# Designs tried in a protein design chat: VH-VL binders against Exosome complex component CSL4 homolog (exos-1). Part 30

Target 1, 208 residues: Exosome complex component CSL4 homolog (exos-1), of Caenorhabditis elegans (q9xxd2)
Amino acid sequence: MLAETLVAPGDKVLDAIGEYRMGKGLYEANRRIFASVAGFVNVYGFRDKSDNLVQVIEVRRSEDQLDNELLPFHGAIVTAKVMAVGLRFAKCDIISIGDKVYKKRFSALLPKKKLRPLEPELSEPFKNFVRPNDYILAKVCEDAEIKDKFVLSIAEDELGVVLCRGRFGEPMQKVDWNTVVSTRTGKTEPRKMAKVPQKCTLPTQSVA
Below, E stands for the ipSAE of ESMFold2; O stands for the ipSAE of OpenDDE; V2 stands for 0.75 times the mean of E and O plus 0.25 times the DockQ between their complexes.

## First folded at step 15 (VH-VL; framework fv_dalutrafusp)

Design r3 (from j3 with heavy chain S105N; at its last look DockQ between E and O 0.33; V2 from the best seeds 0.00; counts 0 for: pae E 4.1 > 2)
Fold by ESMFold2, look of step 15:
Structure r3 (fold): chain C 208 residues (1-208), chain A 120 residues (1-120), chain B 107 residues (1-107)
Amino acid sequence: as target 1 above (208 residues)
Amino acid sequence: EVQLVQSGAEVKKPGESLKISCKASGYSFTSYWIGWVRQMPGKGLEWMGIIYPGDSDTNYAGKFKDQVTISADKSISTAYLQWSSLKASDTAMYYCARFYENYYNYFDYWGQGTLVTVSS
Amino acid sequence: DIQMTQSPSSLSASVGDRVTITCRASQDISSYLNWYQQKPGKAPKLLIYAASSLQSGVPSRFSGSGSGTDFTFTISSLQPEDIATYYCQQEYETPYTFGQGTKVEIK
């Protein structure tokens, strides 16, 4: 069957999309559907509110390749929880890679030098960027001095805080890309917010 | 062997300046924070501040900000705690300690302490 | 600043007794808490980091537990050489504040 078929980038998957909704790992050229990544063709369905069957076709990698045996890798975009903010590092736990939640948490460090691009020295306090209990969108990178922990960066504008709560557990509301406000106290706090479109829903986060 | 050797006890009068030292050996001085901890007579430990000798980055507890100066001379692997004008309330034991910063943070090696007595 | 409150301020126990000291943080500090021992006339010594991780060379009679705001330090069987003042310290955010200390004495 077409489902479960192994494909390579550039392989034709369908002559036309037909009744399927096009999922991840595919692209259309000249009305034909091709794989954009290597993986297995997967078809899944659900019934919408009107009881219509919606079928999605996608190409995805093996579940065992991403979920359990593949550690966060260099260049990966991950969601992490800030556990504590130190002097030259924030301590983070990686909870997901893309939209896949790990079964365990991976320890990571967010160095101060990775808060903004190529700054020789940041004069701003670390806490102006992230705080404990923030969820951040970050990129896994390498550091010559850190060998036994994953290293994160939020230097790019697309990276940064995606969810934060105040000291009473209350939601914090974005005021601008550098400021949030407590929905309970009205006090503001600085943050480096990840830049997302205004109508874009923030990524789903796993909490533990 | 990691060692932190502090300068000797000091007896001073109010208003005098003082600079006490902490000589480090047995490790890469520029790769670890050095912190200062105060212990008033009969009292507990107080975190004063730390310095990263590699780039002289400092962090002070608010109580001690503008009251003391923490510095380091990496050419002789020595950290300093300095007062411009001592007060009687500065009478205390002062410890330097190496601060291990990784995923967890703690003081792993301590100096022997420097007793500073300030009285007229 | 995060306030660290220890209790009791002092205690007396017999050799072989189980000793328990508590430390409460003014806010959630996860598991980022250290315990130090200071023997009379000596500099402090790290015993436990990360609330429950025993430092190398520390006897197994020492243990720690807790997370969030409430932490416990335990000596399972008090020895004569354990006469000291014990301090908790949060390592969650600067300034890395200490508790007031708990003085442990032998009866």
Scores: ipSAE 0.240, ipTM 0.612, lowest interface PAE 4.1, mean pLDDT 83
Fold by OpenDDE, look of step 15:
Structure r3 (fold): chain C 208 residues (1-208), chain A 120 residues (1-120), chain B 107 residues (1-107)
Amino acid sequence: as target 1 above (208 residues)
Amino acid sequence: EVQLVQSGAEVKKPGESLKISCKASGYSFTSYWIGWVRQMPGKGLEWMGIIYPGDSDTNYAGKFKDQVTISADKSISTAYLQWSSLKASDTAMYYCARFYENYYNYFDYWGQGTLVTVSS
Amino acid sequence: DIQMTQSPSSLSASVGDRVTITCRASQDISSYLNWYQQKPGKAPKLLIYAASSLQSGVPSRFSGSGSGTDFTFTISSLQPEDIATYYCQQEYETPYTFGQGTKVEIK
């Protein structure tokens, strides 16, 4: 059932609008319905002026404050896992805010321009900052160019990598704020390490 | 409607230079990547490289680095693939495609292809 | 570079048959995998992205599954118009490499 499903911006809610009327928090693209906001899918019905039953599908915040606290918001500091490094974006899953674990992993993008205050070089911009399987402290922020995903920043000194995994899954140890070392090989690698200790939750599985 | 229209088939000799084009329409040209894919006769698809017309950021596969040049003219929404000196081994179909980059990436629209034949 | 290996290289099946193609990545690529269809003499067409998401306008008989290193593409009921070569492609890191392709024919 679609009802009470937690969704994030850009998540597909329906393959087609079908018999539903589109409510708030949704948009249509290529005949598919997507969430434009983070929240819960809600379906409600009413009788129209002609006494026809109309079903509306929408995305809204929960009446339960605890559920709403598990949604990322702008300005929040979150823990995210770097899933992949692309050309313009690192692809991340938001997993928690503080010590609160989200019920769902929220997809997010970390733009290359949000790695440091100064815009990095165009070529391999992420190489010295983050790598796949890293866990980062990041700020949820807005980006005019990205509207269908959460956007993250680690530009602040207090933000960055908090836990590193090597190529073979081995843990990496912090040498300094810009360097980690492989526990397996002793090889050093560049990382932007977070400078402020914060509580991080690193769940391995999302609660379905 | 999104469309990528490529330049016509080319017949060239080894050593000649060539520049083929891919004209995009129906979307913001500077907001999407354009990739080039090679397909040799009877063979599979090969990712060659990609360009972001918005800032001309370019990435090449190692095999094609310094072998070809990918460029774009945003004023006419056109991407280019060029050779300074063709080889017989460059004989192939070349496709341009729009590359959508987000949490997931994919080539969602493709040109019709440009056949390049290089023979003595 | 990440190597993508498809199996089989070619297959022949009857109309209505279930067709399965596998793709293996040389390393963990999570769900960053696409499937393309290329009909003879035509440009490739995106069918599946994110390993299992059906592209808009694509028939429901096409599906994808898998994560990590092993992926599967399925045609639940093969149709005559499905004669094509199918390719997987990883989008995990550049270069975004393709599998060698699987040629699907009808008996």
Scores: ipSAE 0.835, ipTM 0.950, lowest interface PAE 0.5, mean pLDDT 91
ESMFold2 (binder alone), look of step 15: mean pLDDT 94; pTM 0.950

Design r4 (from j3 with light chain S53W Q55E S56R; at its last look DockQ between E and O 0.40; V2 from the best seeds 0.68)
Fold by OpenDDE, look of step 15:
Structure r4 (fold): chain C 208 residues (1-208), chain A 120 residues (1-120), chain B 107 residues (1-107)
Amino acid sequence: as target 1 above (208 residues)
Amino acid sequence: EVQLVQSGAEVKKPGESLKISCKASGYSFTSYWIGWVRQMPGKGLEWMGIIYPGDSDTNYAGKFKDQVTISADKSISTAYLQWSSLKASDTAMYYCARFYENYYSYFDYWGQGTLVTVSS
Amino acid sequence: DIQMTQSPSSLSASVGDRVTITCRASQDISSYLNWYQQKPGKAPKLLIYAASWLERGVPSRFSGSGSGTDFTFTISSLQPEDIATYYCQQEYETPYTFGQGTKVEIK
């Protein structure tokens, strides 16, 4: 049932627009319809000037504050998993907001500009901050350049990596706020560690 | 419409320098990456490197690092691939492609390719 | 560097046949895999991104599946216009490496 489905930016709503007209809160990419905003999918019909029935699909924000709290919102602190590190963005899945664990993962981007307060170096800045499979405490923020995904920041000192694994899946231990060490090899790696111990909800890692 | 138009075929001798171009149109040139991909005769695709014209951030594959230079002129929406000294082994088709970076990333538009032949 | 290994390197099938190509990554790359089609004498064309999402205008006979290290590209019913070399490409980390390609021919 498309109606009343909770969606987040970047979520696929339809494989094709079909008989619907695209309303607000949606965008089309590759002939697929995605949510551009967080909210609920709404379908409504009206008759046009030619007395044809038109169905419109849109994403509406809930007027209920409680419903809005079910989605990541600007300023919220979330736990996210770094899925991959790109060129300008780290690709992340939001796992929880505060103590609330989501059943659904929300896609998010961590821009290199949001790693620290100062502008980062152009060349591979993520290597010093986050790596794939890291869990981070991050703040949801808005970015004018990114409209179709949640945007994360770890620029604040209290934010950063809370759990990290090495390339081989080995657990890493915090040495200091900027360094972790492999429990297997003893090799140190740079990470931006969160300074404020907050209770973060981490997904149970399947022991491979 | 998004288009990438590459410069024409080149025939060169070993030791010569070469700069080939990729002119982009139909989109914001400074908002997307431009990658270069090599294809040797009868072989597969090789990712060479990539540039973000907005700030000239550049990344190379290790194999191509210091072997080629990737640059861009945003004033004319053109990306470049250049050699200081060509080798016979540089004989290949070279493609430029627009790289869209998001939660998922891909090469969505490609140039027609530039054939570079290096022979004595 | 992440190595992408395709199988087979080449195949020949009849029109209407189901064609399956596999791509294996040297490490877990989640769903960060793309598939490209390159017809003879032409530039590559994006067919699938995010392991399973079809690019705009791509026929529904094309599909992709998989996650982690093992991926599959499928043509449900091979058509004459599908004669091409197909490449997988990982976008998990730089360098964004390609598979060696699979040449698809018609008998």
Scores: ipSAE 0.835, ipTM 0.951, lowest interface PAE 0.5, mean pLDDT 90
Fold by ESMFold2, look of step 15:
Structure r4 (fold): chain C 208 residues (1-208), chain A 120 residues (1-120), chain B 107 residues (1-107)
Amino acid sequence: as target 1 above (208 residues)
Amino acid sequence: EVQLVQSGAEVKKPGESLKISCKASGYSFTSYWIGWVRQMPGKGLEWMGIIYPGDSDTNYAGKFKDQVTISADKSISTAYLQWSSLKASDTAMYYCARFYENYYSYFDYWGQGTLVTVSS
Amino acid sequence: DIQMTQSPSSLSASVGDRVTITCRASQDISSYLNWYQQKPGKAPKLLIYAASWLERGVPSRFSGSGSGTDFTFTISSLQPEDIATYYCQQEYETPYTFGQGTKVEIK
């Protein structure tokens, strides 16, 4: 889905898996994550049976293409690229739904009121959340006033920026869930990073 | 039909205050941005700033921030551009315009302009 | 702020000539670029948005192209009523700056 992020077998993809689930085309060696095939780095999300958002990183040998007639639906988790940040909306292109990449992108709007939960009069500028050329994990919403474009939300903690590049096209490194740093300039920028839920699944045995 | 009707020409002296108006009709005033654009005599267009009347959110170009105030009155569908202390360099034509914001955005309707002349 | 530079600043052409105006952005603005026409003594009027899409009611002799940093506005056959100053405007990020304008006159 990140079309310009092409890797070859043996290329390092991550210094650590972190909170991602490791998907296809990757292997771990010495706590580092490498591509096991040539292909494209992709990050996607889905909700598991307990309604928890799971974020997966993978390398695909080829893109799975989804026909444009299969539209993003309300409640779907999509990956989108931020194209520009306007006044009340960020302008986004939906790239994929789950692990399926669309053949052509769908135009979408990310309203300012959909950046955080329960904060309709948001005081922080848009740039503290997303910036052009960010890739975001978002939920498709229905909106009463916006019917000519898909509407996105990143209000949930598990939604938000998953990959970003700086002003010069350089990779940005996560400092924390609200901050990235340029690998070129060393300067920090705020972002709303997509958090991975921290939970421990506890096995229990029922006793009759 | 969408109309933006601006207040009449003004002749002022340096140091005086001024508030010019832009009355909107033919659409939902609170659902579109209104921007102000300056055109100095014989010069090009300059984006000054913009207001969303629904919540009074504003955005100013840096050179105009703290030099002017943009406001709106929802009850009479009117946007305003205001100076607390005019300078001779404020002599210009001032346009209000409605800004349509979507995936692609632009000024789609313009007022007729208000000529402001600041001289002794 | 994104600087928008138009070339030329002015031109004179004959009726029927092809007229080309360029606009360069100081950074990549994708296709978030508008063109406006301002006839003498009148308010500006939108002609083109999204770099290349004609606004409703705009004659087909007007066209736009480009993406990224370099954009072109063309009048395929100049008419007397096309005497005006033409402005590009980026709508990629605030402030939504205009180019300095290109004044088009008939010889």
Scores: ipSAE 0.718, ipTM 0.870, lowest interface PAE 1.1, mean pLDDT 85
ESMFold2 (binder alone), look of step 15: mean pLDDT 94; pTM 0.949

Design r5 (from j3 with light chain S30T; at its last look DockQ between E and O 0.47; V2 from the best seeds 0.72)
Fold by ESMFold2, look of step 15:
Structure r5 (fold): chain C 208 residues (1-208), chain A 120 residues (1-120), chain B 107 residues (1-107)
Amino acid sequence: as target 1 above (208 residues)
Amino acid sequence: EVQLVQSGAEVKKPGESLKISCKASGYSFTSYWIGWVRQMPGKGLEWMGIIYPGDSDTNYAGKFKDQVTISADKSISTAYLQWSSLKASDTAMYYCARFYENYYSYFDYWGQGTLVTVSS
Amino acid sequence: DIQMTQSPSSLSASVGDRVTITCRASQDITSYLNWYQQKPGKAPKLLIYAASSLQSGVPSRFSGSGSGTDFTFTISSLQPEDIATYYCQQEYETPYTFGQGTKVEIK
């Protein structure tokens, strides 16, 4: 594709402008379109006042290029690491959205109320659902009281633990959707396992 | 202005019951945990347990479980620490404190302390 | 329960000295560590949370660092009003245990 192509001054970008509108970082010579600066080819569109689609092609210098990393948003499916289990919240770091691993971690809270579709009974411990160092597949949601942190839910069957290790760092094997067993000790632990019918992307350090 | 005001000092004998109070003001009482911290004479701080007044959820340190009762009355914004039968080893300063729970959590406001002395 | 061990138990230093207190957790608590100051006859006061974040209104001479199991609290230039006992506390898992305390005095 033309977009994302790295070019140098004097490189041909197009044989003809065609239906594109010429943006910055380009010039025309002999009916051909060339880069006037080093950078990345960028194509974007809008509709004009006559409702016609207009596509603009430009070259943006690499030092002017902004990171267009998508922030976690309401309804997004993310992978998060459980960092600690508090009293009313598990404390999580969001590490990826879909198959895109973020360059930084985003702090998030997993409320006890969001562990399953119906609010858990007061006596149910968090450890029945998630534990520190678990990786979870979760949905970003809104909360009326929590506006300074991302809020997560694992209430849906498709959401929950995707990777966990036991007290010795050993792999835990799924027994059923609510139980794992240590490959080292043979002891079981409760977890809310994600029912992931297709691929789930984890960060490289967590894939092994 | 957040304030926690504890009941006054107590002098008791072994075997007696006691209920000390922590009156909260200046914030939504049902929206924050209240914890109790013991400090024995000349000793450090000990986390005893915590209550969420909104639903009475409690969590106790193991050594204090079944030794004390933590409760709250949300109609008067007051938390309580209660013994059914005091021991001489219960002689200590007892603090209540509000626990802010978020991604990072801590005791952000403390009561002035209640000195409990248990002697024969 | 997670055991928190502070060192030293007490120290004496001169006004203007750098004071360093350490706190070791019996297991990895990442950065879920708080530091409190308790002046004689007073209730404790939060100084630092998240191992290194200063609470509002706390003088910048106080600082914290560390993660995992080993944590450090520093007073860059000891002042007379800093006479107190200092406690670390983990908030990684209940019970949220305190260290045994470090008493700081002016010599």
Scores: ipSAE 0.758, ipTM 0.892, lowest interface PAE 1.0, mean pLDDT 86
Fold by OpenDDE, look of step 15:
Structure r5 (fold): chain C 208 residues (1-208), chain A 120 residues (1-120), chain B 107 residues (1-107)
Amino acid sequence: as target 1 above (208 residues)
Amino acid sequence: EVQLVQSGAEVKKPGESLKISCKASGYSFTSYWIGWVRQMPGKGLEWMGIIYPGDSDTNYAGKFKDQVTISADKSISTAYLQWSSLKASDTAMYYCARFYENYYSYFDYWGQGTLVTVSS
Amino acid sequence: DIQMTQSPSSLSASVGDRVTITCRASQDITSYLNWYQQKPGKAPKLLIYAASSLQSGVPSRFSGSGSGTDFTFTISSLQPEDIATYYCQQEYETPYTFGQGTKVEIK
């Protein structure tokens, strides 16, 4: 059942609009229906002027304040896991805000330009900042070029990597704010480490 | 409608230079990557490299680095693949493809391919 | 570079048969895997992205599954028009490497 499903921007809600009328918080692309906002899928019905039953599908915030607090918002500091590093973006899953774990992992992008205050070099800038399987403290921000995903920034000195995993899953230790060392090999690697101690929630299970 | 139209088949000799083109239409050329994929006769697909026309950021597979040059002219929505000196081993079909980069990324539209034959 | 290994390299099946192709990555690539179809003499076509998401306009008989290092592509009921070579491709990190391909023929 689609009702009360937590969705994030860019999540597919329906393969086709079908019998539903599209309400707020949704958009259509390639005949598929996607969420344009973070929230819960809601389906409600009403009788039209011709006494026909019309079903509307929408995405809205919950009436429950606790549920709403588990949604990323602009300006929020969140914990995210770097899933992969692309060309222009690092691909991340938002997992928590403070000590509150989200019911759902929210997909997010960390653009190259959001790694530091100054524009990074075009060639593989992520290698000096974040790597897959790193956990980061990041700020949720807006990007005019990215509308279908949450956007993250670690440009502030207080933001960055809080937990590192090596290629083989081994923990890495902080040497300084720009360097970590593999506990397995002793090899150092560059990372942008968060400079402000903050509690991070690292759930072990993903919520489907 | 999104379309990638590639230049016609080429027959060349070893040592000759070549530049093939991929003209894009139906979308914002500067907002998507264009990748090049090689397919040797009877063989599989090989990722060669990719360019972002918006800022000309380019990435090459190690095998093709310094072997080819990928470029783009955003004024005419065209991407290029070029060789300074062709080899017989460069004989292949070459595809350009639009690369959509997001949380998930993929090649969603492809050119029809350009056959390059290099023989003495 | 991440190596993608497909199995089998080729197969022949009857119309209506279930066809399964596997792809193995040399390292964990989570769900960052795509499947392409290339018909003879044609350019590749995207069928599946994110390991299991069906591209728009693609018939429902095509599906993908898996995560980590092992992935599966399935045609639930092989049709004559499905004669093609199928490729997996990882988009986890550059270079975005392809599998060697699986040629699917009809008996």
Scores: ipSAE 0.841, ipTM 0.952, lowest interface PAE 0.5, mean pLDDT 91
ESMFold2 (binder alone), look of step 15: mean pLDDT 94; pTM 0.951

## First folded at step 16 (VH-VL; framework fv_dalutrafusp)

Design t1 (from j2 with light chain T94L; at its last look DockQ between E and O 0.44; V2 from the best seeds 0.68)
Fold by ESMFold2, look of step 16:
Structure t1 (fold): chain C 208 residues (1-208), chain A 120 residues (1-120), chain B 107 residues (1-107)
Amino acid sequence: as target 1 above (208 residues)
Amino acid sequence: EVQLVQSGAEVKKPGESLKISCKASGYSFTSYWIGWVRQMPGKGLEWMGIIYPGESETNYAGKFKDQVTISADKSISTAYLQWSSLKASDTAMYYCARFYENYYSYFDYWGQGTLVTVSS
Amino acid sequence: DIQMTQSPSSLSASVGDRVTITCRASQDISSYLNWYQQKPGKAPKLLIYAASSLQSGVPSRFSGSGSGTDFTFTISSLQPEDIATYYCQQEYELPYTFGQGTKVEIK
C-alpha cells in the first residue's frame, strides 16, 4: 500500500498519475508525481456528477501529532550546502534555519541573478562565487519562474560562503570578501564570502 | 507537442562552410537551453555545447570551442550549429536537444539528427 | 573534464535475463548522473535521471543506483525492444560528458 507512506519534499510518489486525481502536497514533473511537503500519503475517493469513482492522492501531516518542524519560508536565513553548479543555477541543499539543523535536506536553487544585487546578467563565472561543497548563508526568496523548488539568494553582503574546502579537502582561509587561499597549496580561489557578524567568535584552536 | 526539427543531411567537401538548423516548437524557445551532441560513425555521444536563446549565452566543451559556433534566432525559434571550414573528421550525426535545467538536469527532447558527410 | 567510463563496452543476453551496466566517474559527482537509451537509427531517449529516478513512461524493469563515483544501471528482465546502446552522462560539471556507451544485444 502506498497510503500511509512517509514522504519528504522531492520524493517520488507515483510513476504516473494514472487513474488518480492530484490533490494537495504533490507536484508533477516530467509526468511523474512528487511530494511537495513532508507528510503521509493519503488516498480517498468520491463519486463525481457522472457517478464515476474518482480517487484523489495527496500528502498530509498527521493532525493528532504535533510537529515542531519549521519549513524554510520566504525571508528566512538558512545555511545550505552547494551540491553542484549548473548553467544558470547552483544546486543546493538547505540544511538548517537559524540554529536549528533540519532532520532532512530541502532541495533549492541559487540563481545566477541572486549572486549579487542588481546584476541579473552577470558575466563572471559561477565558480567565482560558489563551488560544490561550499556552505553558504542564504536567504530564502521567491522567483516568478521557479515554483517547484526553494529559491535562495546571497545577493546581500552579509550572505555568501561561510565554509569551503579546497581540491584536497583542506580548509580554505578568507583573504578578503572575494578571495580564499588554500592552507595546503597556497593558491587562491575566488568566492563571495559572507561577512562574519562581530559577535561571531571562531574556535580558539591553533593551526600547526 | 514539443518538437525539434533539424535540417536535412549534408554532403560537403573539406574547407566548405556549413550551418545546420534546429527549429523548435511547442514551448517557449527563449526559456530553455538547446544543446548539440555529436555522434561520429560507430562511436558514442559527445556533448558539444549549449545555448540559452533568451540571452544568447553559450557554453562549449573544450574540444569544440573555436571549432564550431552555436547560435540562435529567437524570431524563428531556431538554433544553429556552424562550421567555417569543415574537415573530414567532422563527418558525424549531429543532434540538437532541449536541456531541462533544475535541481536535476537532462536532455528531455531530441531532434531527429542531421547527418553531415565531409569527403573529398 | 570528468571522464565517464562504462563497463562492459558490449554484452549479449537472452530475453528475460538481468542485465547490469556500470558507470564510473573520474571524480565524485554526487547523484548528478543520467542514463540514456539509443535504439539503432534513433535519437537518444532519457531513461533515468538523478542516478535512480525513472523518467515518465519508462518501464519499471529499468533501474539505476549509485552515488559518488560508481553507478549501476539494471534491466531486471531483458526484452527484445531493449536492444540499444546505453549511455551514462554526468550533469555535475561542465562539459556534461557522456560515457562511451554499452551496446546490448539479444543472444
Scores: ipSAE 0.749, ipTM 0.882, lowest interface PAE 1.0, mean pLDDT 85
Fold by OpenDDE, look of step 16:
Structure t1 (fold): chain C 208 residues (1-208), chain A 120 residues (1-120), chain B 107 residues (1-107)
Amino acid sequence: as target 1 above (208 residues)
Amino acid sequence: EVQLVQSGAEVKKPGESLKISCKASGYSFTSYWIGWVRQMPGKGLEWMGIIYPGESETNYAGKFKDQVTISADKSISTAYLQWSSLKASDTAMYYCARFYENYYSYFDYWGQGTLVTVSS
Amino acid sequence: DIQMTQSPSSLSASVGDRVTITCRASQDISSYLNWYQQKPGKAPKLLIYAASSLQSGVPSRFSGSGSGTDFTFTISSLQPEDIATYYCQQEYELPYTFGQGTKVEIK
């Protein structure tokens, strides 16, 4: 049911506002209603001054509800899968926060500006950093230009690729912090590898 | 209302230069990509390249790299596609389109197209 | 580059018929596929994004499905105004590429 559904920024909540009044945590685009924040869909009703029943739909964070399901928050370190690489953004799914694996994947964007502290090259900015099907350690951050999705950064040295696949889907092995090698072809490829002191454990469900 | 209005049809000879335009309105020009798509007569759609006017960033398909130049003038919300030297093989319909980039991306608004005919 | 292959290249059907077009990607592109309609002499129009999401204002008789390498576009009941060439397009990676198109005609 719509109520108590966990949503993330950018998730479609309704195809149309219908009989609902739009509350907080939502925005309208192309007559569709989307979540602007992570939280639970809540529907409540009240009678207005004219004694009309008004139903409000909103997305809210409830501490009590969130105790059972941790949502990504700003500053959190998450594990995400790179789903695709675009022009300005890599498209990612957040799969875990710390050691907690999410039941639901949260859509996120990794801007090219958040790949390194320094501004990356304009052409093919992601080619040397991340590729589709890579798993990354990333920090959830704020971006003034992106308000409708989680935003990720791997700019810190401790962040970056922790598991990567080659173009044939084969596992790649870390050569150094900037290079991996295909187990299939032996060819090296650039990646921004996370400088983690300990072995990064990925959720089995995400890798298998 | 979002609109992309392209310049009129062009008839040119081989070796001539050409610059066609795509004027955008109804939205923030600097916040969306503008792509160019070629369609040769009786053929399918070909992605040529794209520009982000806000940062003047461009990306080209390999086939079109160094063959054309994509530019934009944000002061008048206009994107351009230009050739330094046209070939007969450049005869085609050229479309500009707004590209929305997010977790999912797509061309949501299209210009009406500019027919370019190059013949001796 | 990712190659997109549509099937069939052309088809003719009657008004009210169910029309199905397939698009195959040369590699796994997840759900990063769009469908466009181009009517004769007109610019393309976005119908479906994210493989199955209907663009706003598009009739419900249009639908998309699939993920990975195989995608399907469906017109549940073909209408006269649906005469067009339909294109799939991947947005998984650059350069973005289109299928060769499927021309839909009415008998």
Scores: ipSAE 0.836, ipTM 0.949, lowest interface PAE 0.5, mean pLDDT 90
ESMFold2 (binder alone), look of step 16: mean pLDDT 94; pTM 0.949
ESMFold2, look of step 18: ipSAE 0.695; ipTM 0.858
ESMFold2 (binder alone), look of step 18: mean pLDDT 94; pTM 0.950
OpenDDE, look of step 18: ipSAE 0.834; ipTM 0.949

